# VHH binders against q9w197: the designs that were tried, part 26

Target 1, 300 residues: q9w197
Amino acid sequence: RLRLQDIPALTQDHCRMRDPAEVERIINEFVIGGPERMQIVSDFDYTITKQRTEDGGAVPSSFGIFNACQSLPENFKAETDKLYHKYRPIEIDPHMPIAEKVQYMIEWWTKSGELTSGFPFDQSEIDQIASKYTHALRDRTHEFFADLQRLGIPTLVFSAGLGNSVVSVLRQANVLHPNVKVVSNFLQFRDGLLDGFQQPMIHTFNKNETVLNETSEYYDLVHTRDHIIVMGDSIGDADMASGVPASSHIMKIGFLFDHVEANMKKYMDTFDIVLVDDQTMDVPRTLLSLIEKQHKLNLE
Below, E stands for the ipSAE of ESMFold2; O stands for the ipSAE of OpenDDE; V2 stands for 0.75 times the mean of E and O plus 0.25 times the DockQ between their complexes.

## First folded at step 14 (VHH; framework vhh_7n9e_1)

Design M4 (at its last look DockQ between E and O 0.01; V2 from the best seeds 0.00; counts 0 for: pae E 14.3 > 2, placed apart)
Fold by OpenDDE, look of step 14:
Structure M4 (fold): chain B 300 residues (1-300), chain A 122 residues (1-122)
Amino acid sequence: as target 1 above (300 residues)
Amino acid sequence: DVQLVESGGGLVQAGGSLRLSCAASGFTFSDYYMYWGRQAPGKGREWVSGIYSGGGSTYYASSVKGRFTISRDNAKNTLYLQMNNLKPEDTALYYCAKESFGQKTGTYFDYWGQGTQVTVSS
């Protein structure tokens, strides 16, 4: 049996756990089960990407990458920013019921779609902008995805952002391997013009239910994999695996960066492991390494 | 049915050149972003190069930039990869792939060819 004290990556000060015994239990289950039982569900913005760069530079969101494209209408950014300022406070309001928030999120997307319609757009512009931010991925992300590919572990990048940007970054970073699936909001075109987003819409509060069930291909891939690592930077990300049919053991990893003291309790209550200002993939890689090592030993 | 058939691979000495071709069928070739990937022995598949449907925008991995050139002939439904100044580390099975932006697929590529082997000797 593995002990947490023997795993240096999990004993660091920035690695916080509500229940270390539970984390240890889950890890041992993962190790016993092997890579064939594993799947990964991860957010993209500020999860796979950094929350901060080494030089203090800003990391754009997937929509931020899109908004930086030159061919967008002049007022596009201004109008989308207005929408952000209107609906973002609602999204994060801790006192508003989720059912009420959902209506506002739908409204937000509808209005955003209207703005994202009626003009020509070359998606290669996204590639140009995204190419500048491949360095914004967490340290050793490339190694992490290589490990996942090597082990044959299905990996879902589940993003409520813009899928075109997400895919562009992952592709250019050479981490979009065949075992990686991206579920997100993608641009829609009609007659050579932008026509909003493809359906169904993915927003902050429906990641866990409707979207994962609609992709028969994904279900076929993961229905036998009941060991899940979930990664996110927001409280809502912790529930991304709720729509997965098979979930015997789930490890929830949260990345906490903003207002650490104020948010610590909520994150500790929500995630199994809270990583404070950790801009690396070292902890998830460590988990994979433990699984792989034991798997090799069992084959000998 | 979508079909991608790669050709043009072979054995070449370091510093040599090869030109790969990918014949596409079963879809409107000109409407899709196409790209080349490769898989070296013991390594995962990696992106090599991509070209947008209009042919105006191209992508290259840092490892091949300045040495490889991607192009397409939409009239012939063919994708090309000109590889110059080849190195032993370029040894791999090379695949052409069709991009898909479909939300329902969950995968950014919906089809890969069988690949063509490129071997670069020292």
Scores: ipSAE 0.259, ipTM 0.677, lowest interface PAE 2.0, mean pLDDT 89
Fold by ESMFold2, look of step 14:
Structure M4 (fold): chain B 300 residues (1-300), chain A 122 residues (1-122)
Amino acid sequence: as target 1 above (300 residues)
Amino acid sequence: DVQLVESGGGLVQAGGSLRLSCAASGFTFSDYYMYWGRQAPGKGREWVSGIYSGGGSTYYASSVKGRFTISRDNAKNTLYLQMNNLKPEDTALYYCAKESFGQKTGTYFDYWGQGTQVTVSS
């Protein structure tokens, strides 16, 4: 039976837990179940990508990569920024009821789709911009995804951003292995022109089983895997694995970088492990190593 | 350069009223959610009331609901807080704030004014 005190990565000062005993219990359940019961559900923006770089360079969001493309119509960026400034505060408002927020998110998505329609666009421009950020993934992301592939652990990258950018970054970083699936908002084309986004819309408040199709190939892969690591950088990411059976064990890892003091209570209430200004995959990787090594030892 | 300038504070007797104003510049005021916060001596920051860009949706902390009214005049780039039936526990430095956020989803930043002092005597 593993004890948190014997896991150095989890005893660091920047690694915070509201209930360490519960974290310890979940880790031991993961060890009992082994890699065969594991799945990963992770956000992309500022969860797989860094929240900050050491040299001060900005890491764009997946929509930020698209918005940097030179082929976009004049004023596209200004119009998109106007929508962002109008709707983003609503999205993150701690006091507005979610039902009310959903209507604004539908408005935002609809208007963004209208802006993203009626002109030619080539995916290769997203690829060119994305190539500049393959090293802006969290340290040891390559190793993390290699471990997931080796262990046969299904990995869902679940993003309310732009899937075309997400896939481009992951592919060019050579981490988009067969066990990785991406669910996100993808560009739609009609007659060689952009025609908004593919259905269904994904936003912060439906980023869960509500948009996932249980008859999908993904469901067949994961329906027997009730040991789940969820990774995110925002409160809304914590529910990405909602709707699994009550017998499931879920470890929620939250990456907290901005306004740490103001956000700490809410993150601690929401995530099992809160990592403060951690720009690495070291904690998730440590969990995988424990699961593999200790499970195998238990079998002998 | 975002600038928020609060005014209208002062000394008032319990049960009295004050109207705070916040003059905003350096951004398109009508596009942004705005809020009032307060900080009493030796206490942390407390969110008081917020209002969305269209002015129709308003929200209040439970401690002030029914007594305070937030409003905005987008033509004048001004945020208001009407404070009625003031209590000694309302004594604080009141500041106007603009929410914004970086490229990082789920995180936001506040821009604060320097505040206006409200003191409620028994």
Scores: ipSAE 0.000, ipTM 0.150, lowest interface PAE 14.3, mean pLDDT 83
ESMFold2 (binder alone), look of step 14: mean pLDDT 83; pTM 0.829

## First folded at step 15 (VHH; framework vhh_7n9e_1)

Design N1 (at its last look DockQ between E and O 0.81; V2 from the best seeds 0.00; counts 0 for: SAP .69 > .668)
Fold by OpenDDE, look of step 15:
Structure N1 (fold): chain B 300 residues (1-300), chain A 121 residues (1-121)
Amino acid sequence: as target 1 above (300 residues)
Amino acid sequence: DVQLVESGGGLVQAGGSLRLSCAASGFTFSDSYMYWGRQAPGKGREWVSGIYSGGGSTYYASSVKGRFTISRDNAKNTLYLQMNNLKPEDTALYYCAKESFGYTNTYFDYWGQGTQVTVSS
C-alpha cells in the first residue's frame, strides 16, 4: 500500500487536501486497477494552460485567442466584452442557484453566437494566434500527455470555451495524440460564413450532462474505465464526472490561483486535491507514474 | 470507414526532396481539414502542416516552413506533402490525418499507418 508521506509531490505545501486518507485510498485503487481502468477528464483554460506565466504575462482563454484574430469585425471584441461583463458576474455568483445561472449562460451563448455570425472567417488565423501560446501550457504538459499516450489512457479535454482554439493549441503543442479527445464549442459555417457554434451548447454547468452519459459518443469509448482523474480550475469542473457509476473512483484535482484565501474553503470542499499556484502537471504525472510502476511490477 | 494510406517515403540524402501522398477514402475529402504529422524515434507525434477545406488555407510548423508544401487534390482524394531541402532531423514516420467531429461536439483525429522518411547526413 502506498502512503502519501512517501510521495513527495503530494506532500508539498501548495498541495492541499481536505481528506488525505481519502486521497491515499483513491491512489491505491488507481494503482491496483492499473492504467487499463484509467481515464482523464480535464478542463483546458487555466487548467491545461497556465494561470500565469513566469514573466507575469497574461494567458488568453480559448475565446481570447479567437478574439485576437485580425479579420474579426471591428466591433466584435467590444460587443463580446460587454457580454462578458454582464454574464461573468452571474456565472461566478456564489449565491445564485445553478438552475437560474443556466438560463443566463444559455442567453450569453446565444448572444455570442449571434455576434459570431454573418461574416467570413479563415480558421488559419486561429492557428496563427494559437501558435504564440503553445508555451502557455503548464510545465511538463508535453510529458504528461506523452505518459497518457504511452499508457493508453483515454483523455478528454472538456472545455466550455472555443474548441477551435483548444484543438489548435493542443495540436501545435504536439500533445493532441490519438488518445486525446476534445469536447467543446466549435465554430459553425454556413455558405462560407460563420454561423455561430455547433450544437449542443457546452456551458459551465452542463459538462456532466454532455459527455459522461450513456448517450455520449465518448461514453462508448470510456464506459469501462471507472478510475477517473478530473482536473479543473473552476468549481464547476469538479462535476465533470458526476454521471459515472457510483462504484467509480474519482480523483478531483483543482487548480487555485485567484483570491486564494477567499476561495480556499470552497475549493477544499469541492476538490480532493487543491493545488495552489502550481503551474505544472507534476501532481497528475506523479499519479500516472505510480500507476505505471505498479503495472510494470505486475507484468514481471 | 475512414481510410488514410500514406506513401512516398524512403531514404534520401540531406538536401534532397521527397513527395508524400495520402490516399483518402470513406469520407468527403473536400470538406475535411487534413494535416501531416510525424514521429521521430523516441519522440512523440509532431504536427507538421495542415490544409483547410474550401479555400485551402495552409499552415506550417516553424521547423518546416519554407521547405515543405502541403497540397490537396480533391478530385483524387489525395493529400500531398512536398518536402524540399530535407534534413536529418526530418527523419520520422510521417502520418496523414483527418479531423473529425462526433454528434456531441466531440473532436478527434483519424490517422494513417504512416510512411517512413529517412534523411541521411
Scores: ipSAE 0.696, ipTM 0.879, lowest interface PAE 0.5, mean pLDDT 93
Fold by ESMFold2, look of step 15:
Structure N1 (fold): chain B 300 residues (1-300), chain A 121 residues (1-121)
Amino acid sequence: as target 1 above (300 residues)
Amino acid sequence: DVQLVESGGGLVQAGGSLRLSCAASGFTFSDSYMYWGRQAPGKGREWVSGIYSGGGSTYYASSVKGRFTISRDNAKNTLYLQMNNLKPEDTALYYCAKESFGYTNTYFDYWGQGTQVTVSS
């Protein structure tokens, strides 16, 4: 039986836990269960990518990569910024009922699709822009994804952003291995012109069973994998595993960077492990290492 | 079912050329983003080059840019990789791949079995 005090990565000052005993219990369940019961569900923007670079610069979101493309109409960014400023406050409003928010998220999506329609677009521009940010993934992301592939652990990158950007970054960083799947919003084309986004729409409030269903190829891979690591950088990411039918143990890792003191209580209430200004994959990798060690012992 | 069958690999001297082919079936080839990846023994899989459905939009890893040319023939459902000025570090098993979407908008890559390229000096 592992004890937290014997796991150095989890005893660092920036690694915060509301209930260390519960974290310890879940880790031991993961270790006993082995890699064959594991799956990973992770957001992309500011979860796999860094929240900040070493020089303090910003990393663009997946839509930010798209918005940087030269083929876009002259006023495209200004129009998408108008939609963001209208709908973002609604998205994060702590008092509005979720059912009402969903109606506004549908409106936001519909209008965004209309803006992203009726013109040609060279998809290789996304690759050109994305290439600049393959070095902006969290430190040891390459190793983390290699470990996941070696252990045969299905990995879902679940993003309400732009999937074309997500895939391009992951592919060029050489981490888009066969065990990785991406669920996100992807561009749609009709007769050589952009025609909004592929259905169904993914937004903050449907990153769950309403988007993933039992007919997907992903479901067949994971329906027996009831040990889940969830990784995110916002409160909304914590519920990404709610659509998994047979989950028994979920470890939620939250990356907290912005307004740490103001957000600490919410993150501590929501995530099992809160990592403050941690721009690495070291904690998730430590969990995999513990699981792998026990797996090797069981095979002997 | 989806089939991707690579061919054209072999042994070649440094500075030489090879042309790889990938015969595709079981999907609408002309609508798919296609790419080549490679894996040297004991190393991870590396993305090499991709080509979008229109045949004019291509992109290359920096390690091969200017030496390799990706192309496709949508009428023959075939993807190609022309490899010029080959170097020993290009030695690898080369894989053809396609982007795929499940019924629920789930992105994943489908890979072929690969064809071996060995560059001697």
Scores: ipSAE 0.602, ipTM 0.864, lowest interface PAE 1.9, mean pLDDT 88
ESMFold2 (binder alone), look of step 15: mean pLDDT 84; pTM 0.842

Design N2 (at its last look DockQ between E and O 0.81; V2 from the best seeds 0.00; counts 0 for: pae E 2.5 > 2, grease 24.8 > 24.2, SAP .729 > .668)
Fold by OpenDDE, look of step 15:
Structure N2 (fold): chain B 300 residues (1-300), chain A 120 residues (1-120)
Amino acid sequence: as target 1 above (300 residues)
Amino acid sequence: DVQLVESGGGLVQAGGSLRLSCAASGFTFSDSYMYWGRQAPGKGREWVSGIYSGGGSTYYASSVKGRFTISRDNAKNTLYLQMNNLKPEDTALYYCAKESFGYNTYFDYWGQGTQVTVSS
């Protein structure tokens, strides 16, 4: 049996756990089960990407990458910013019920879709912008995804952002391996013009059973893999693996960066592991390494 | 069923040229973003170049920009990669790929690949 005290990456000060015994239990389940039972579900923005750069530079979101494209209508950025200022406070309001927030999120997306319609757009512009931010991935992301590929572990990048930007960054960063799938909002075209986004809509609060249920195409691919690592930077990300059987083992890893003191309790209550200002993939890689090591021993 | 079959690989000396082809079937070729990737020994897959549908805009990895040219013939359902001024570092199995979507899910289809070996 593995002990947490013997795993240096998990005994760092910035690695916080509500219940270390539970984390240890889950890890041992992972190790016993092997890579064949594993799957990864990860957010993209500020999860796979950094929350901050070493030089203090800003990391754009997937929509930020899109908004930086030059061929967009002149008023596009201004109007999308207005929407952001209206609906973002609602999205992050800790006192508003989620059911009420959902209505606003739908409204936000609807209006955004209207703005993202009726003009021609060359998607290569996204590639151009995205190419500038391949370095914005968390440290050792490339190694992490290589490990996942080597171990044959299905990996879902589940993003409420713009999928076109997500895919562009992952592809250019050479981490979009065959075992990686991306579920997100993608641009839609009609008669050569932008026509909003593909349906159904993915927003902050439906990254759960709405997409990863028995009716989803991706479910058919991973329903036999009941050991799950979930990674995210927002509270809502913790629910990305909801709907799985009760016999499943889920490790929820949260990346906490903004307002650490104010958010610590909520994150600790939501995630199994909370990583404070950790701009690396060292913890998830450590988990994989433990699994791989045991797997190799079993093959000998 | 989506099928992608690469050809045109081989052994070439540094500074030489090759032209790869990818025969596509099982989908509307003209409507798809297509791209080339490669995998060198001991390394993961690397994105090389892509070509969009419609206007046919192209994009290249920095490592091949200025040396490689991606093109497509929609009438023949064929993707091409002209590789000039080849370097030993270009040695890899080259794959043809297409983007695919299903239920808001992105994934790639890949061919079996064609081997390119560049000798010093």
Scores: ipSAE 0.678, ipTM 0.871, lowest interface PAE 0.5, mean pLDDT 92
Fold by ESMFold2, look of step 15:
Structure N2 (fold): chain B 300 residues (1-300), chain A 120 residues (1-120)
Amino acid sequence: as target 1 above (300 residues)
Amino acid sequence: DVQLVESGGGLVQAGGSLRLSCAASGFTFSDSYMYWGRQAPGKGREWVSGIYSGGGSTYYASSVKGRFTISRDNAKNTLYLQMNNLKPEDTALYYCAKESFGYNTYFDYWGQGTQVTVSS
């Protein structure tokens, strides 16, 4: 039976927990259940990529990578910025009912698709831009994904961003292993021209219901895996596992970087583990190592 | 079902050349992004080169750029990798892959691979 005090990575000052006893219980359930009951659900932007780099360089979002492509129409960025400034305040409004927000998110998506239509686009431009940011993943991400592959743990990268960018970064970083699946918004092409995004739309408010159904390829991989680690950098990421089949124990890890004092209470209430200005995969990796260690002992 | 069958591997001396082929079936080849990956002994899988649909744009990992050329023949449903100026560090199992989508879910399919061994 593991005690939190004996797990150094979880006793660091930047590692905060609203209920350490509950974290301890869930860790022990994961260890008892073993790797065959595990699955990972993670956001991409500023969760797998860093929120800050040590040298102060910018890390673009998945849409930011796309928007940096040179072959986009001259006015594309300006029009995209106009949509962002109109709809982003609605998306983050703490008082507007979610049902009303959903209608605005559908409007935003529709208009974004119209802007992203009717012109040729060389997808290798995404690869060119993405290549610059394969070094901006959280420290030890390569090792983390290698551990997941070795342990046979299905890993879902669940992003409301642009999946083409997500896949390009993960592939070029050599972490897009067979156990990794990406659920996101992808570009659609018709007759060699961009034709908006593939349906159905993924936005902040449907990340947990729309794509995780019994007919998906991912469902077949995970329907018996009821021990879940969720990783995210925003409050909305905490519920990503709600649409995943049957779960008994969920560990929610939140990466807090922006406005730490103002957001601390909300993150502590939402995530089981809150990591303040942690740009590594060390805590998730520690959980895997505890599971693997006991699994190996059970085989001996 | 998706089937990807690689061939053309073998033993070559450093500085030599090989051409790999990947015979594809079970999907619309001409519409798919295709790529080559490799796995050296004791190492993880490494992405090598990709080619977009219709014989479109290509992109290469920095370790092989200028030495390897990816191409496709959509009439034959075949992906190729021309490897020139081979080095011992190119020794690996080479496999072809395709992207797939279902309900906004991205999956890659891989073949079984063909062994390339480069002696010094």
Scores: ipSAE 0.511, ipTM 0.829, lowest interface PAE 2.5, mean pLDDT 87
ESMFold2 (binder alone), look of step 15: mean pLDDT 84; pTM 0.849

Design N3 (at its last look DockQ between E and O 0.01; V2 from the best seeds 0.00; counts 0 for: pae E 11.7 > 2, grease 25.6 > 24.2, SAP .812 > .668, placed apart)
Fold by ESMFold2, look of step 15:
Order: structure tokens, then sequence, then C-alpha cells
Structure N3 (fold): chain B 300 residues (1-300), chain A 122 residues (1-122)
């Protein structure tokens, strides 16, 4: 059996755990089950992309990439910035109950859809903008996704953002391998014009079975994989596992960067591992390495 | 159905050049974002270069920037990749790809050709 004190990545000061013994137990269950019982469910914005860069540059959200497209109406960016500044603080608020947050998320997406209607748009322009940000993924993301592919581990990128941007960044960064599935909000067109987003609309707090019923092929791929790593940067991401097939053990990893003191209690209550200002994939990569190597040793 | 047929691969000495072509059918080529990918022996797939529907914006992986040039001829429904100063590490099966999104799904999908082999001897 592995002990946490023997895993350096998990003993660092920025790696926080409410219940270290439970984390240790889950890691050992993952090792017993091996790669063939694993699946990954991860958010995209500020979970696969960095929350901050070394030089302090901005990392746009998936909607931020869309908002930077030049063909958008003149005031589009200003209007979407107003929505972002109104609703994003609500989304990440550690004290507001999730049920109340849901009402604001519906309002945000509804207004965004109305704003994203009635004009022509070439979706390939998103790829143009996204090419500028392939370098803004968490350090060692390339290696993490390569390992997931090599180990045959199904990986769901479950995003309440704009899927057109998510796919573009992942593909251009050469990490969108065959084992990766993206479930997100995609642009809709009607009569040659934008018509908001394809239904059903996904927001941070409805990433669950209701939304995933449109991905029956994904359920078929993962129904035997009851060991789950969930990765997110907001409290609403922790419930993404409730939308997957039967699970026996779930490891929830939360990336906490902004307003740390105010958020710490809610994150510690929600995630099994809270990573404070960690802009890497090192902890999830360490888990994969342990699962592969120790499982193989146990079979010998 | 979407059909993508690559051609122009072959064996070339290091420092040489090749031009790949991709004949496209089964969709409105002029409206589509197109790209090239490659897969080296024993490696995963790598995105190489993309070009938007109007043909004015092109994008390149850092490993090929300055050596490869993507272009398209919308009248001929053909995508091209001009590869100059080829190196042994460019040896791969090269794929033409069409980027697509489903109107009624929250997922994306790509269409890929069967590929054309490029082998660069040192």
Amino acid sequence: as target 1 above (300 residues)
Amino acid sequence: DVQLVESGGGLVQAGGSLRLSCAASGFTFSDSYMYWGRQAPGKGREWVSGIYSGGGSTYYASSVKGRFTISRDNAKNTLYLQMNNLKPEDTALYYCAKYSFGQYTNTYFDYWGQGTQVTVSS
C-alpha cells in the first residue's frame, strides 16, 4: 500500500486535503483497479488552461476567445464584458448557495444567447484567435494527455464555456487525442445567421446526468470504469461525477487561485485535493504514474 | 459523405521539398476550416497547419513554421501543403482534415482522409 508521505507531489504546502487518509485510501483503490478502470472528467477554462501565466498575461476563457473575433458587431465585446463582470463573481462566490447561483447562470447564458444572435459569423475565425493561446495550457498538459492516450483512459472535457473554442485550443495544442470527448455549448446557426447556442444549454451547475443524456456513446465507453478523477477550478465542477455511470471511488481535484482565503473553506469541503496556485498538471500526472506503475508491480 | 483524398507524398532526401494535395468532396469546401495533421511512426497525431475558409489566415505548429506553407484553391476544392527544407523528423503519414460541429449536439467532430506517406531520408 502507498502512503501519502512517500508521494512528494502530494506533500507540498500548496497541496491541501481535508481528509488525507481518505485521499490515500482512494489512491490505493485506483492502484488496485489499474488504468482499465479509470476515467477522467475535467473542466476546461482555468482547469486545463492556466489561471495565471508567469508573465501576468491574460488567459482568455473559451468565450473570451470568441469575443476577440474581429467580425463580431462593434459593441459585442463591450456588451459581453458587462455580462462577464456581472456574473463571473457570482459563479465563483464561495458563500452563495448553488441553487441561488443556478438562477444567475441561467440569466447569464440567456442574455449571452440573445447577444449572440442575428448576424453572420465564420466559425473558423475562432481557430485564428485560439492559435494565440495554445501555449497557455497548464504546464505538462501535453504529457498528461499523451499518457491518458497511451493508457487508454477515456477523458471527458466537460465545459460550460464555448465548445468551439475548447476544441480549437485542444486540437491546435495537439492534445485532442481519440480518447478525449468534449461536451460543451456550441454555436447554433439559423438561416445563415448565428442563433445563440445549441440546446440544451450547459452552465457550471447543471453538468450532470440531464445534460449527458445526449452523449449515450460516452456512457457505453465508460460504463465499466468506476474509478474517476474529476478536475475543476470552481465549486460547481465538483459535481461533474454525478453525471457519469456508476462509480465506486472519485478523486476530486480543485484548482484554487483567486480569493484564496475567502474560498478555502468551501473548496476544502468540496474537493478531496485543493491545489493552491498550481498552474501545472503535476498532481494528476503523479496519480496516473502511480496507478500504472504500482498496479503493474502488484500483478507481478 | 465527406471525402478527403491526400496525394503527393513520397521519399525525399533531407533538405528537399514536397507538395501535398487534398481533394475534397461531399461538403461546401469554400465554407470549411481545413487543416493538415501528421502521425509519425509509433507516435500520436500532431496538428501541423490550418487555414480558414477565406484563405487569408494561416496557422502553423512551431515545428514547421517557416518551412511549410498551407494554401487552398476553393475553385478546385483542393487543400495544399508545401513542405520545404524537410528533415528526418518530418517523416509521417500526413492527413487532410475538415473541422466540423454538429448543429444539434454539444460535441465536435473531425473528418480525416486516409493520409499520404512522407519519408525523409537523412
Scores: ipSAE 0.005, ipTM 0.235, lowest interface PAE 11.7, mean pLDDT 83
Fold by OpenDDE, look of step 15:
Structure N3 (fold): chain B 300 residues (1-300), chain A 122 residues (1-122)
Amino acid sequence: as target 1 above (300 residues)
Amino acid sequence: DVQLVESGGGLVQAGGSLRLSCAASGFTFSDSYMYWGRQAPGKGREWVSGIYSGGGSTYYASSVKGRFTISRDNAKNTLYLQMNNLKPEDTALYYCAKYSFGQYTNTYFDYWGQGTQVTVSS
């Protein structure tokens, strides 16, 4: 049996746990189960990407990448920014019920879609911008995704952002391996012009309902994999693996960066592991390494 | 530049009432979620009440629920906090605030006013 005290990556000061014993239990289940039972569900913005660069530089979101494109209408950035300022506070409001937030998220997307319609756009512009931010992935992301591929672990990048940007960054960073699927909001075209986004709409609060149900294509791929690592930077990300059988083992990893003191309690209550200002993939990689090591031992 | 200017604070006896105002400028007030916070002596800043831009949804800390009422006048770019049945524990510097977001980093920070002092005597 593995002990947390024997895993240096999990004993760092920035690695916080509500219940260390529970984390240890889950880890041992992962190790016993092997990679064949594992799947990963991860957010993209500020989860796979950094929350900050080493020099303190800005990391754009998937929509930020899109908004940086030159061919967008002159007022596009201003209008989308206005929407962001209106609806983002609602999205992150800790006191508003989720059920109430949902209608505003839908409204936000609807209005965003209207703005993202009626003009020509070339996907290559996203690629150009995205190419500048491949370095913005968390440290050792390449190794992490390589480990996942090597172990044959299905990986879902589940993003409420712009899928075109997500895919572009992952592809150009050479981490979009065959075992990686991306579910997000993708641009829609009609008659050569942008026409909003493809359906279904993915927002912060329906990520758990859209893809990981019994009717989804992805479900067929992962329904036998009941050991799940969930990664995110927002509270809503913790629920991405909701709906799985009760016998499943889920490790929820949260990345906390902004307003650490104010958010600590909520994050600790939501995630099994809270990583404070950790711009690396060291903890998830450590988990995989433990699994792999035991797996190899079992094969010998 | 974003400016938030609080007023209406003062000394009041327990059980009394005050109405705080916050004059906002430098941003589209009508589209902004606004909230009140307070900081008591020797304590950290705490959230008190929030109101959605549309004016429909209001929220309150458990300690003030039923006693305080947040409202807004978008035509006047003004946020209000009606405080009834005040208690000595409500003594604090009260701040008007809004969320702000980085354009690229998707991180948020708060704009705060200078605050208005509320003192409730027993």
Scores: ipSAE 0.012, ipTM 0.286, lowest interface PAE 9.2, mean pLDDT 88
ESMFold2 (binder alone), look of step 15: mean pLDDT 83; pTM 0.828

